# Miniprotein binders against a7ua95r516to809, part 52

Target 1, 294 residues: a7ua95r516to809
Amino acid sequence: ASLSLLSISDLVPDLQFIFFWMSNAIEILYFIQQKSPAYMQTIELMDDKAGSKESLLSATISANEEAMTILEEVIMYTFQQCVYYITKTLYVVLPGLLDCNPFGTEPSSEQCRRAAGVCVCAVCVMPEAVRRVVSVFQTTSDLLQQYQVHSEIQSQMFAYLFFFTNVSLFNQLIDKGPARGWFQRSRVLQIQASVKILLDWAKGAGHNHLAQKFFAKFCSTVTILASPPQQLSQMSWKALCAEHPSLKPVQLHRILTQYQLMAELGPLPIWQPSSEDEAYIYRTVDLLESFENH

## First folded at step 16 (miniprotein)

Design yj2
Fold by OpenDDE base, fold request of step 18:
Structure yj2 (fold): chain B 294 residues (1-294), chain A 85 residues (1-85)
Amino acid sequence: as target 1 above (294 residues)
Amino acid sequence: DTSEELRKRILKLIIEALRLFAEALKLARSGNPEEAEELLKRAAELMTEAADIARELGDPYLIDFAELLLETVERMIEKLERRLS
């Protein structure tokens, strides 16, 4: 199937199967963790018949360790499978977020499956491109809740998905933004509004801290680009570095250079990198974010 | 067989069932759901035997463990069968 046709809804049956397997493995692992210590203590209190107790204890320890190892492998495998499929759907829908006009009056074409009739929930009033991204995260949240996945695993999954989303959006904006006009003031404001809707959803879903942490680079980029020329031209390199610590010097320099070109500003001495950063602004290898750094 | 040897046998059955459970996942994900179901059915047989031995011994931990695995495997079989229908 063309990647362009892959929706999160098409993957739900397969994801449900994987999440079901994961949740069952977690339940068994939790049972061993909670009950095995008391059982080993019970073995220690048994009558010792010619070293049979020590042999049983050793066999029990070994079996518990092997069981936990098998279950942890299942949990890790299922986690990776979920992330793989969910990130594939994100890969398809994320470009639409950068092209989205959230100020348009067109209602979302897809009605909320949870409501009979016209739903006025926060998701249903979202622009279609934003709604598609949010739908991936919401579906993930719903599946995690449905299968009562442990909060730590939920946090790890959302951390990775937000990381992936930030890297994808940041890299697309930096690489393709100038050519696609995403650095134009009107387009930047659209992107800023679209990202705000996503962040508001994440806040409402209880993931505010993770969203703020993992979207920091993309949000900083959009914030700089959305700044009025009169305001941004008064900010020194040092001040911008301090305000946007998530950006590497090469990234900040690239953003400011493209902003300068877009806004038809002459060279601004105030944006000159410090002597300390001057060597780093030419490290083009550090310009784009890596998916491997998580 | 001593009660300790029976407990060790139950533990071996549990480990084998967990291996089958893990392998069944890989088979199901590789497009072999029928083979996955066969492994899960074998795991259920092992856990039935394990639970029976554990009940005869009166070992609460091994009873609970074998029964939990049996129920889990049976739920997985049911889930897999519903996907194949």
Scores: ipSAE 0.842, ipTM 0.964, lowest interface PAE 0.5, mean pLDDT 92
Fold by OpenDDE base, look of step 17:
Structure yj2 (fold): chain B 294 residues (1-294), chain A 85 residues (1-85)
Amino acid sequence: as target 1 above (294 residues)
Amino acid sequence: DTSEELRKRILKLIIEALRLFAEALKLARSGNPEEAEELLKRAAELMTEAADIARELGDPYLIDFAELLLETVERMIEKLERRLS
């Protein structure tokens, strides 16, 4: 199937299968972790002939270690598989978020699982492009809850998904933004509103801290671009660096340069990089974010 | 066999069942669900044997462990069969 046709709904059966394996492996691992120490103590207290007890204890330790290793491998494998499929769906729907006009009157989604027919829930009132992104995250959350996956694994999964989303949106905005007109103030405000809806969802889902952390770079970029020229033109390079520490110097420089062109401000001396940062603003290799850092 | 040797045997069966469980996942994900089911069925057989031996010994930990694995493998078989139907 072409990547363009892949919806999260189409992947649900496969994801359910993977999550089922993962949850079962976690359950068994937890059993070993919780019960094995007491069992080993029981073996140590056995009144046995010299050597038999020690041999059993050694065999038990070895078996438990091997069992835990196998289960950890299963958990890691299933986690990676889930992330792989979910990120594929995100890759398809994320570009729509940048083109979204959240201020338009879009009809409520009839696909709300909470109501038969027209629903006015927070998800149903979302713009379609935002709803598609949220649907991926919500489906992931629902599956994690359905299979009672440990909270730590849930947090790790959402951390990665938010990371991926941030990198994808940031790179698209930086690379394609000028050509697509996404740097125009009106379009930036649309993007800002769309991202706010997503962040509000993440907050409601209990992932506020993770969302704030991992979306920082994209949010900083959007914040700068959404700033009125009169306000932004009064901010020095150092002030902008301090306010937006998630941005590398090369990234900030690119954003400001494109902003300047779009707003027809001409050269602004106050946006001149510091002598310390001057060497870094030309490192184009650092302009786009990498997916490999996670 | 001494009680200790029987416990060691149960542990070996458990490890083998877990290996089969892990391999079955890879097979299922690689498009070989039928082979995956066969491995899970074999794992279930091993765990049935392990549970029986553990019950005869009266070892609560090994009983619980073998039964947990058996139930898990059986659930996986049922899940896999539903996907193949």
Scores: ipSAE 0.842, ipTM 0.964, lowest interface PAE 0.5, mean pLDDT 92
Fold by ESMFold2, look of step 16:
Formats: structure tokens, sequence, C-alpha cells
Structure yj2 (fold): chain B 294 residues (1-294), chain A 85 residues (1-85)
């Protein structure tokens, strides 16, 4: 099992098998959805000499419902298997985004440089930590295309992968950020640049709407942390809540507390929560996101 | 047997083959690929029977359904056999 966590390329044979089952189940499901209504009309036009026409109609409805249930369960099972393995690889590579420096980075891919000579492409010039994450997304996209998975299922898969990425990065930043120095402004700007590369990949891959929706919490966090101290200090709690609705009060409070500490703005809280939010800023059960909040 | 009873028979064969298809997936994923292949071969036999009955009836929907499922399970058998060799 630990070998299956090393890289996405190690998982491709198993993922190909799982996607093959999924794509076949989808094909049968869509056959039923596309053809069954006309068939039901054909049955209604049949001669009812033996009184078995209503029995056939009832049996056909029941069989179609059972068939669709079985096929939907196969699709859900294979979907869950795919996201399980893909997110395990994401879990391994995502922490590197918080430690990397995307500025002034030489190409990290020796293969790209060696094979292409003077190759200059987005994957070759990005930091290794970002490239590892992009490679997981790109490999997933390539497999979905290879097996002709329907666009709705592709969107659901990337919605979950982006949700997982957002939760993982946010939780690590909140948990490990103070000890790792990730709340320092220079580090936040590096993190912001790395995330921009991921967002650019998502836009180029046709997933911009999903990335905008599901990265919102982490992006809001980084936007707040990247703000100049004079600018942020002049914003009220109410204004920050309005600008960053994806953040829960306990999350916003924690982010602002760390920001104030790193910017050395003194011990007195600058941002006073509203009276209604005051009840929520210490709800530690709400501080970290669950991977089941999708 | 009436035409309607034969159509109901085909529908029952299709559902049984789909159950075998779904169970074969679980067996293949749990380390029992030989049993998975056996279930798929049984599903192929059921769909061969279903297609034969549907062709005698001249029911194009049931012909297409049975043939699609037969082709599907045959592809899955070949995929499993390549992983086992």
Amino acid sequence: as target 1 above (294 residues)
Amino acid sequence: DTSEELRKRILKLIIEALRLFAEALKLARSGNPEEAEELLKRAAELMTEAADIARELGDPYLIDFAELLLETVERMIEKLERRLS
C-alpha cells in the first residue's frame, strides 16, 4: 500500500482498470436513459389480448429502476475508488506548496530540458512542488479523457479534488503555520504565487469555475495574509467578513490573530468581532475543515 | 410462452447479468479476480440467451440492451485475463 502513495504514475494501471469499469457502467446507464422512454411507449401500443400488457409495463419499469440502481452503485463505487487513490497522492505532495519559492526558479524537470533542448513550457519552469501537484491533476484529466468519462462526472471529480486540495492546504496552514513561519509576509507572497500557478492550470484545463468555487477558503486566507499591514489594519471586522464569506468567524479570528502577531501590530486586538460573531470565534470544532464538508 | 412473458424473461436475465457485473467488480478489487472472471462468463451466457430470445421476438430495444451488455462483459473478461496473465 505505501508504494501506491509514491506518485500518481504508480497508480495509473489500477486507475485505468477502475475507469474502464466506470465508463462501461456509464454507457449502459445512458442507453437505458436514452432508449427506455420510447420503449415504454411501444409497450403501451401493444395488443392487450391476454391482459399481460400492464404486467409487462410494470416489469419493465421495475427492471429499469433496478438496472439503473445497480449501475449507479458501480459508478459511485468506482468514483470513490478513484478519488481515494488520487487524493492519497495529493496528500503527499500538497504540503510542499507551503514551503516552496516560485520566484527565480530554474527548470526542475531534467527530462523536459534534455528531450526538448531549449524547451520553455509551464510545467518545466514551475517549482518542483507545484509541478508535482499539477502532475496529479493533469494525469487525472488525461485518464478521464482516455476513458471518455461524461463531463458531469469529470466535473464532480475535479470538484472533489479541488475541495480536498483547499481543505488540506488550509488545515496545514492553520495547524503548522506558526511553527513553520508560514504567516510571515514574504512566505505568504510565495504561497500566493504558487497557488496562482494551480489556478492558471485549472483555467487552462476548463475547470476555472470549480477552482474559483472550491479554493475560495484558502485563497481568502492568503489574500488577507498578503495584505499590507496599513491597509488591513484600517478594515473593520464587518468589512472583512463581507469580503471573505467563505471564512467562519473562528477561522477569520485565528488568521487575523496570526497576522497581527507577524506584522508586530501590538498586543491589543485591532479587529473586534461583532457581538453576534463573538460566540463563534472560540468554537475550535469549527477551526479546521472536514474532508466531508463538500 | 407468450411474447410478453418472453420479454419479462429477457429483463430478468439482464438484471441478473448486471448483478454479476457489479459483483465481479467487487471481487476483482478485493483480490479475487478468478472468481470475478467466472461471474462475467456467466453474465455473458445470460446475455447470449437474452439476445437470442430478443432476436426471435424482433424486439430492437431488448436486442440492443442484451448485445450492449454482452459486449461489455466480454470486454471486461478480456481486461481481467490480461491482468491475470
Scores: ipSAE 0.778, ipTM 0.955, lowest interface PAE 0.5, mean pLDDT 85
Fold by ESMFold2, fold request of step 18:
Order: C-alpha cells, then structure tokens, then sequence
Structure yj2 (fold): chain B 294 residues (1-294), chain A 85 residues (1-85)
C-alpha cells in the first residue's frame, strides 16, 4: 500500500501534466530560436520611416530576450518538479538493490502469472528490487519520448537521475554497510550483478555515456570491493587512485578499511596514502556525497 | 509610423501572454487550477488579437508566433478542464 502510493506509476498523471507544460514551453522557445534571425533580416528590408526601423529592431530584440527568459524559467521549473517527484520515488526503491540476490529468480507476481498463465515475462525474471529501480528509469524514458522532449533535456534529466542514484547507493553503502553486512564478499558480488543490470538498461536506452560518467563513484567502490585479495593487495595507493579517480582519499581509505576487515587482511604498506593525500583521508566531511549538483 | 507601431503592439501582447502562461503553471501547481485557467483564457484572447493584427499586416513570423501560442494555450486549457471536471 505504501509502495503503491509512492510508486512511479502513481505519479504518472502529475508527471504527464508537468512534461506537457515543459514540452509546450520548449516548442515555443525553439520557434523563437529558429525563426527570429530571419525575421530581423525581414525588418531590415522594410521601408524605413525616419528611424522607426531601428525602434522595431530594438523592440524585437528586447521581446525575444524576455520571451526566452520566461520560457527558460518555465522549463527549469518543470524540470525541477519532475526531478523532485522522480527522485522521491527512486530514493524509496534504491536501498533494496543493496539487499537483493540477483543470482536467484524471485517469485513472479500473481498478476504476471494470471495474465499469461504459467509465464515468465521480462519483468518477472528480474529481481524485484532491481525491477523497481528499472521501472522508475523506464517510465521516465517513456514519458520523455511520449512528450518528445528535446534530447538535450532528456540527457540532462538522466544525468541527474544517474547522479542521484550514484550518491544514494554510495552513501547508503558507506553509512549502513557495516551494520547491514553489505561488505561481505558474497553481498558485494550480488550488488555488482544488480548494478550491471542497471548499466545494461542505460546502455540499451542510449544513455551509456551518462551512466559511465555519473555512476563512476559507486561502480569504482564495488569494483574495488569485488576484487580478489591476491590482486588488490598488489595495487598501491597511487595505482588505486589512478584506476578510480572518482574516489576522494577519505572514501578510498574507508573502502580499503572495510575490505581489510572482511578479507581478514592486516594493514598493508602498499595502501599507505601518498603524502599529498594523507591529510585528506581524515576529512570525514568529505566521506558522504552531497545530493547537490557539484 | 503605424505599421511598426502595430508590430510592437503584437510583441507586447505576446510577452503578456507568455507571462500569463508562466503564472498559470505556478497557480496550477499551487492548488489554484481555476485561476490558472482564467489566466490562460486571457492569454488566448491576447493571442487572438495579436494574430488578427499580424494577418492584417501580412507578417508571417508574427502570425506564426501568435498562432503557436494560441494553440498552446488552448491545449493547456483543455488539459486543465479535464482535471477540473
């Protein structure tokens, strides 16, 4: 009941309204951008009555600037509204990715079984926790396509959704991971498999470059944690920083500390931070990521 | 200079209609959909006037601008009326 109230499908009517408003504002903005230059050339060809042509050109430029400002503000407001509602839904479903087992088939819903008898649909073969996250992304993609939102705005929206997903998963793993047992190797491998499903969705949806860019911190974290001890213990601090530039020194240090605990490794001299990084491994203010777009 | 003054009038009508369009969005999102519809109906009246003046001048850019905004506003009114019914 609570998940159906907060699910992406419950928000579709409001999102359709907001995307419709956004799409209309985009269409008008595009009209101005594409047609106004030729119009100003047309004004130059008009018969000039003692300076009235210059007055019309000035008024046209001023009106275009104001119109574009109004429309850009509408687009930004509607973008913020969409992101607000979508990320509230996403925030509720993301923690389940850290707890689920993608290696085992979860039971399909009775509605899927009922609709096709004894069947396994694409949604039913996916772990439920992963399906919920994919459903948010897929519904967003479907709405953006339905309203023919400009591809640049679609990219900005998915850039933010992937950024939000990365921050949420990373922060929860770092903050709750010890208590939830998420640093155990079997759990890390399960998390890695779940993230692969999300990355595969992003690739199939045409957002591979955005996912590679904005998921980098969480993917780096999981890659390190999933590495065999024989391989990871051979990599120096400098090599790890070079392989994982998205990780801040305090974050890498915390990840290695949790790895040592779960792999039963003692302190490794090769993981000692460089002198440049030594002061930063204790900056706990930098441990968790901000949801603000920096 | 009457022709240029009429074109500047059309531009002023367009800007006022755009302001009404933007304010109607905020009203609809703030729980005031009846007031939002009122503003959109005013914007439609402004764009009907702007289109009529633009046709008299034979200015295809201003005709197209006013008609696009009028069609947009009419679609938004229809969406709001469905939600209000």
Amino acid sequence: as target 1 above (294 residues)
Amino acid sequence: DTSEELRKRILKLIIEALRLFAEALKLARSGNPEEAEELLKRAAELMTEAADIARELGDPYLIDFAELLLETVERMIEKLERRLS
Scores: ipSAE 0.780, ipTM 0.953, lowest interface PAE 0.5, mean pLDDT 86
Fold by OpenDDE base, fold request of step 18:
Structure yj2 (fold): chain B 294 residues (1-294), chain A 85 residues (1-85)
Amino acid sequence: as target 1 above (294 residues)
Amino acid sequence: DTSEELRKRILKLIIEALRLFAEALKLARSGNPEEAEELLKRAAELMTEAADIARELGDPYLIDFAELLLETVERMIEKLERRLS
């Protein structure tokens, strides 16, 4: 099956299996963590029959440590598997977000399967491209909740997914944006509106802090590009750096350079990088974000 | 003491069952669900033995641990069987 046709719904049975395994491993790990200390104390209080107590205690400690290690490996493995499949689905649907016109009246063809009638829920009124992205996150949330996965693991999952989404969208915008016209103000405003819908969903889902943190770079880029030329041309390099600290100097410089070209602005001395940043604006290796360093 | 040796045996059985549980996951994910099921069945056998010994000893922690693992493994077997059907 072409990667292009894989929906999150197609992965649900496999994800359910992985999450089931994860949840079971977490339950066992939690049991050990909660009950093993008291058991060790019980052993310590046993009558010392010829040093056998110390041997049992040592064996118990070792077994508990080994058990926890095995379970942690299972949890990590299942986590990685989930992330792998979910990010594959995101990879397919994320480009549609950049091409989306959220102001268009295109009826979302896929009605919410939950309602027997016309559902007017926040998801059903979303543009299709946004809805597809949200559906991936919502399905992930639903699965995590269904299997009662620990809140920390849920947070880590969403942190990674938002990170991945930000990197993917940012890199696509920086790399392909000029060629695709995504740096045009009208297109940027569409992107901004689409991302706002996603962020509003994340806020409603209880992930506001994570979304704000991990989408900062993409949002900063979109904010700069959405700014009117008259406004942006009055902002100094230092002011832009301070307002958008998530952007590396090379990234900000690229954005401003492309903005200048698009807006047909002459050289703007006010956008000249500081002497401190001047060496960094040429570090093209730092232009795109890496998926590996999360 | 025979009781301490039995407790150590139970712990060994638990560790082996957990290893089988972990390996079964990898097999299931690699497209070998039947082999995964066999490992889980073996783990269930080990946990049945462990639980029996633990009950005979009257050790609440080891009983609870072995029974939890047994129930977990049994649930996983049922899940695999439903996927293979």
Scores: ipSAE 0.843, ipTM 0.964, lowest interface PAE 0.5, mean pLDDT 92

Design yj2
Fold by ESMFold2, fold request of step 18:
Structure yj2 (fold): chain B 294 residues (1-294), chain A 85 residues (1-85)
Amino acid sequence: as target 1 above (294 residues)
Amino acid sequence: DTSEELRKRILKLIIEALRLFAEALKLARSGNPEEAEELLKRAAELMTEAADIARELGDPYLIDFAELLLETVERMIEKLERRLS
């Protein structure tokens, strides 16, 4: 449990080792899937001396099934190991997104200062807290490509990383937001800008649909909180539920309560929950999201 | 038939080598890299035997399978040895 092992750069050698095992298991699995059917036809062409051809076919089928099971378990284990280490680094860097000011006027690195007047890369205008999160995602993407991991596995890995990011940011905002002043409008606008940088990275990396799906709860929360009072007060509970289906009733209720406190609004009749939702706005067991993937 | 029994033997050697490969991963990840290397070396011995038998039979599928797994295990041994020293 060394804190020095939480940086993505410190974990790259371990991740390279794990991805190497995964890549090798995938190669063997692919060989079986591509070559075994033709081989079994070759067995059918063998002379059936003493009737032992059926025994060889049965043994070949059984061996292929066992081999594929072993290899699929290796792939699943290596996937879980990678996700475990990567999410440990995300856990350390994600809270900084809620505290940073992305509207700073000064370039964030010496290389970008040196290039001022020619061009500014997206990384250079990024606040340090956002850059740390992007570095985790980008390093992960680079490793997956380096080891030629199938695009379906890459998508599953980013689906979980975005899910983890959403849960971590949402839970921190809901749980610690009042004490940290994160519900103040100026801070919400800063948070919104920081999240947009992450969403832009995901779109550029080809993961836009995953980010839209798995960031939806946190993005909905920030969108509501960032809305001007004059506009939000025109939206009923039913309209807000329809606009933000990712939010549970208890979550929407908590967000509107914090909004009312910050905007100095009293209770609004149009924000009263529907009869169906009224029983659920007090289910505090549903307020925070679980990191478990069902 | 000796030919069919030898093919079944090659399949058994392949499965045992895959089990050793999978177990070596778990050992390497749980802080037992020397034991992991030992299992991989045993898997390499099994695949050397399997490849030799497959070549005697002239069975190109079993030759390719055993050689792929042997090459894989040898790369893993090399990588693990670099990490150990």
Scores: ipSAE 0.779, ipTM 0.956, lowest interface PAE 0.5, mean pLDDT 85
Fold by OpenDDE base, look of step 16:
Structure yj2 (fold): chain B 294 residues (1-294), chain A 85 residues (1-85)
Amino acid sequence: as target 1 above (294 residues)
Amino acid sequence: DTSEELRKRILKLIIEALRLFAEALKLARSGNPEEAEELLKRAAELMTEAADIARELGDPYLIDFAELLLETVERMIEKLERRLS
């Protein structure tokens, strides 16, 4: 099946299998962590016949350590597999978010309307492109909850998914934005509204801090591009750097250069990089974000 | 003491079963679910033996550990069988 047709719903059976394996491994790991200390104490209280107790204690310690190592490897492997499949699905649906017009009368998904009448839930009123992205995250959340995955692992998974989403959206916006007209004010406002819906969902799902942290770069880019020319033209390079610390100098410079072209603004001396940043604005290797830096 | 040697044997069986459990996951994910099921069945056999020895010894920790792993492996077998049907 072409990656283009892969929906999160198609992956649910495989994800359920992986999450089930993960959950079982976590349960066994938790058992060892909770019960092994008391067992070792019990061994220490046994009658010592010719050093046999020390040998048993050593064997028990070694076995518990090996067991925990095996289980941690299983948990890590299953985590990576989940992330791999979920990110593939995100890769397919994320471009639609940048092309989405949240202000347009796109017909809300017929499916939610058919089952419950006019569902006014936040998801049902979402534009289809936004709903598809949210559906990936919601399905992930539901699976994590269904299998009672530890909160720390849930946080790590959402941190990575938000990181991936930010990198993907940022890179697409920087690379393809000018050619696709995404730097036009009207289109930027659409993107901003779409991202706000996603952030609102993340807040409602209890992931507000993670979303704010990992979407900072994309949000900063969109905020700059959404700014009126009259306002942005009054902000110095240093002020913009201070307000948007998530952006590298080369990224900020690229955004401002494209903004100037789009807004038909002449060169603005106030946006000239500082002498300290001048060497960094030419580091084109740092322009796009890497998926490996997490 | 025969009891300590038996406890060490149970621990070895548990570790072997966990290795099989981990390997079964890799096989299942590589498109070999039947081979994965065979490894899980072997793990279940090991844990049945381990649980029996642990019960004879009256060691609550080893009983609980072997039984937990047995139940886990059995659940995984059932899950694999449902995917193959």
Scores: ipSAE 0.841, ipTM 0.964, lowest interface PAE 0.5, mean pLDDT 92
Fold by ESMFold2, look of step 17:
Structure yj2 (fold): chain B 294 residues (1-294), chain A 85 residues (1-85)
Amino acid sequence: as target 1 above (294 residues)
Amino acid sequence: DTSEELRKRILKLIIEALRLFAEALKLARSGNPEEAEELLKRAAELMTEAADIARELGDPYLIDFAELLLETVERMIEKLERRLS
């Protein structure tokens, strides 16, 4: 079966199926949690005619525990399936954010003018690359609401999606940024504007705290690259570390050094880490982020 | 006491139906939706039996549990059949 799709809309039928299964499992789990305690009290009040009331109570407890275990595993499996499909879509569409221009020109098509009636196709139109990412988040949000998934599960879903988005964008920027020209100031400002659109979506959707938490590393990186290089050169290593605590020493040092090279500020690193940090700035194992929760 | 033994039987039927429900999900997601439907139909048979026994006993909790599972499994069968068409 093909698991690689270009658009979230192609995944909606599969996601609807998975969320439907999840919501039914949640309903049964809730029934057990809400009704079983009263039932066990009813058993305790039964006449103990054959001396087997304790055996029924024990069997009921055991069955409830097994049933809840099975249902919790179904909920976890369906959650992981949703995340799997959604992140495959994100993996395909996220790189476009690094190459797109949210500061568009005003190319008005005849179709756009006719549809609008007043030719209002201005630079406020969301770039297609950003729209594709927002579409993934919005479709996910709509499905979670449609199937009345509990708010804690919804938060866990978006926590992981934002985590995944941050790791994907950060790793690509660090790994490919200098060679792709993404450290150029004009490109960084375009990237910053594109990410702002995602942050605005998250705020409007009620996920602002999750976005603030999980985008911190990528946003810190973009903030550094959007800063004038001469301002950065006036800051000590200690001050930069304190301003950007989400970045590991190797990550911060690599960003600053590569940005220095792009800005042509000199052949040697301006920022000299403390002796405690000096051991960490060359640990290449710590440069890229892991997609695994650990 | 056959009443307590029948209640234990209903609980065992419920657990087996839940195991079939969970296995059917994995089959449907791994490219075996026809086999998944067969397991759900078996689960529906188990819950029909469980509901019948629970109604004979007059046990409201076990009636509600078995009927909830039966309705759930029937909805899942309908959903799966629509995807297969």
Scores: ipSAE 0.778, ipTM 0.955, lowest interface PAE 0.5, mean pLDDT 83

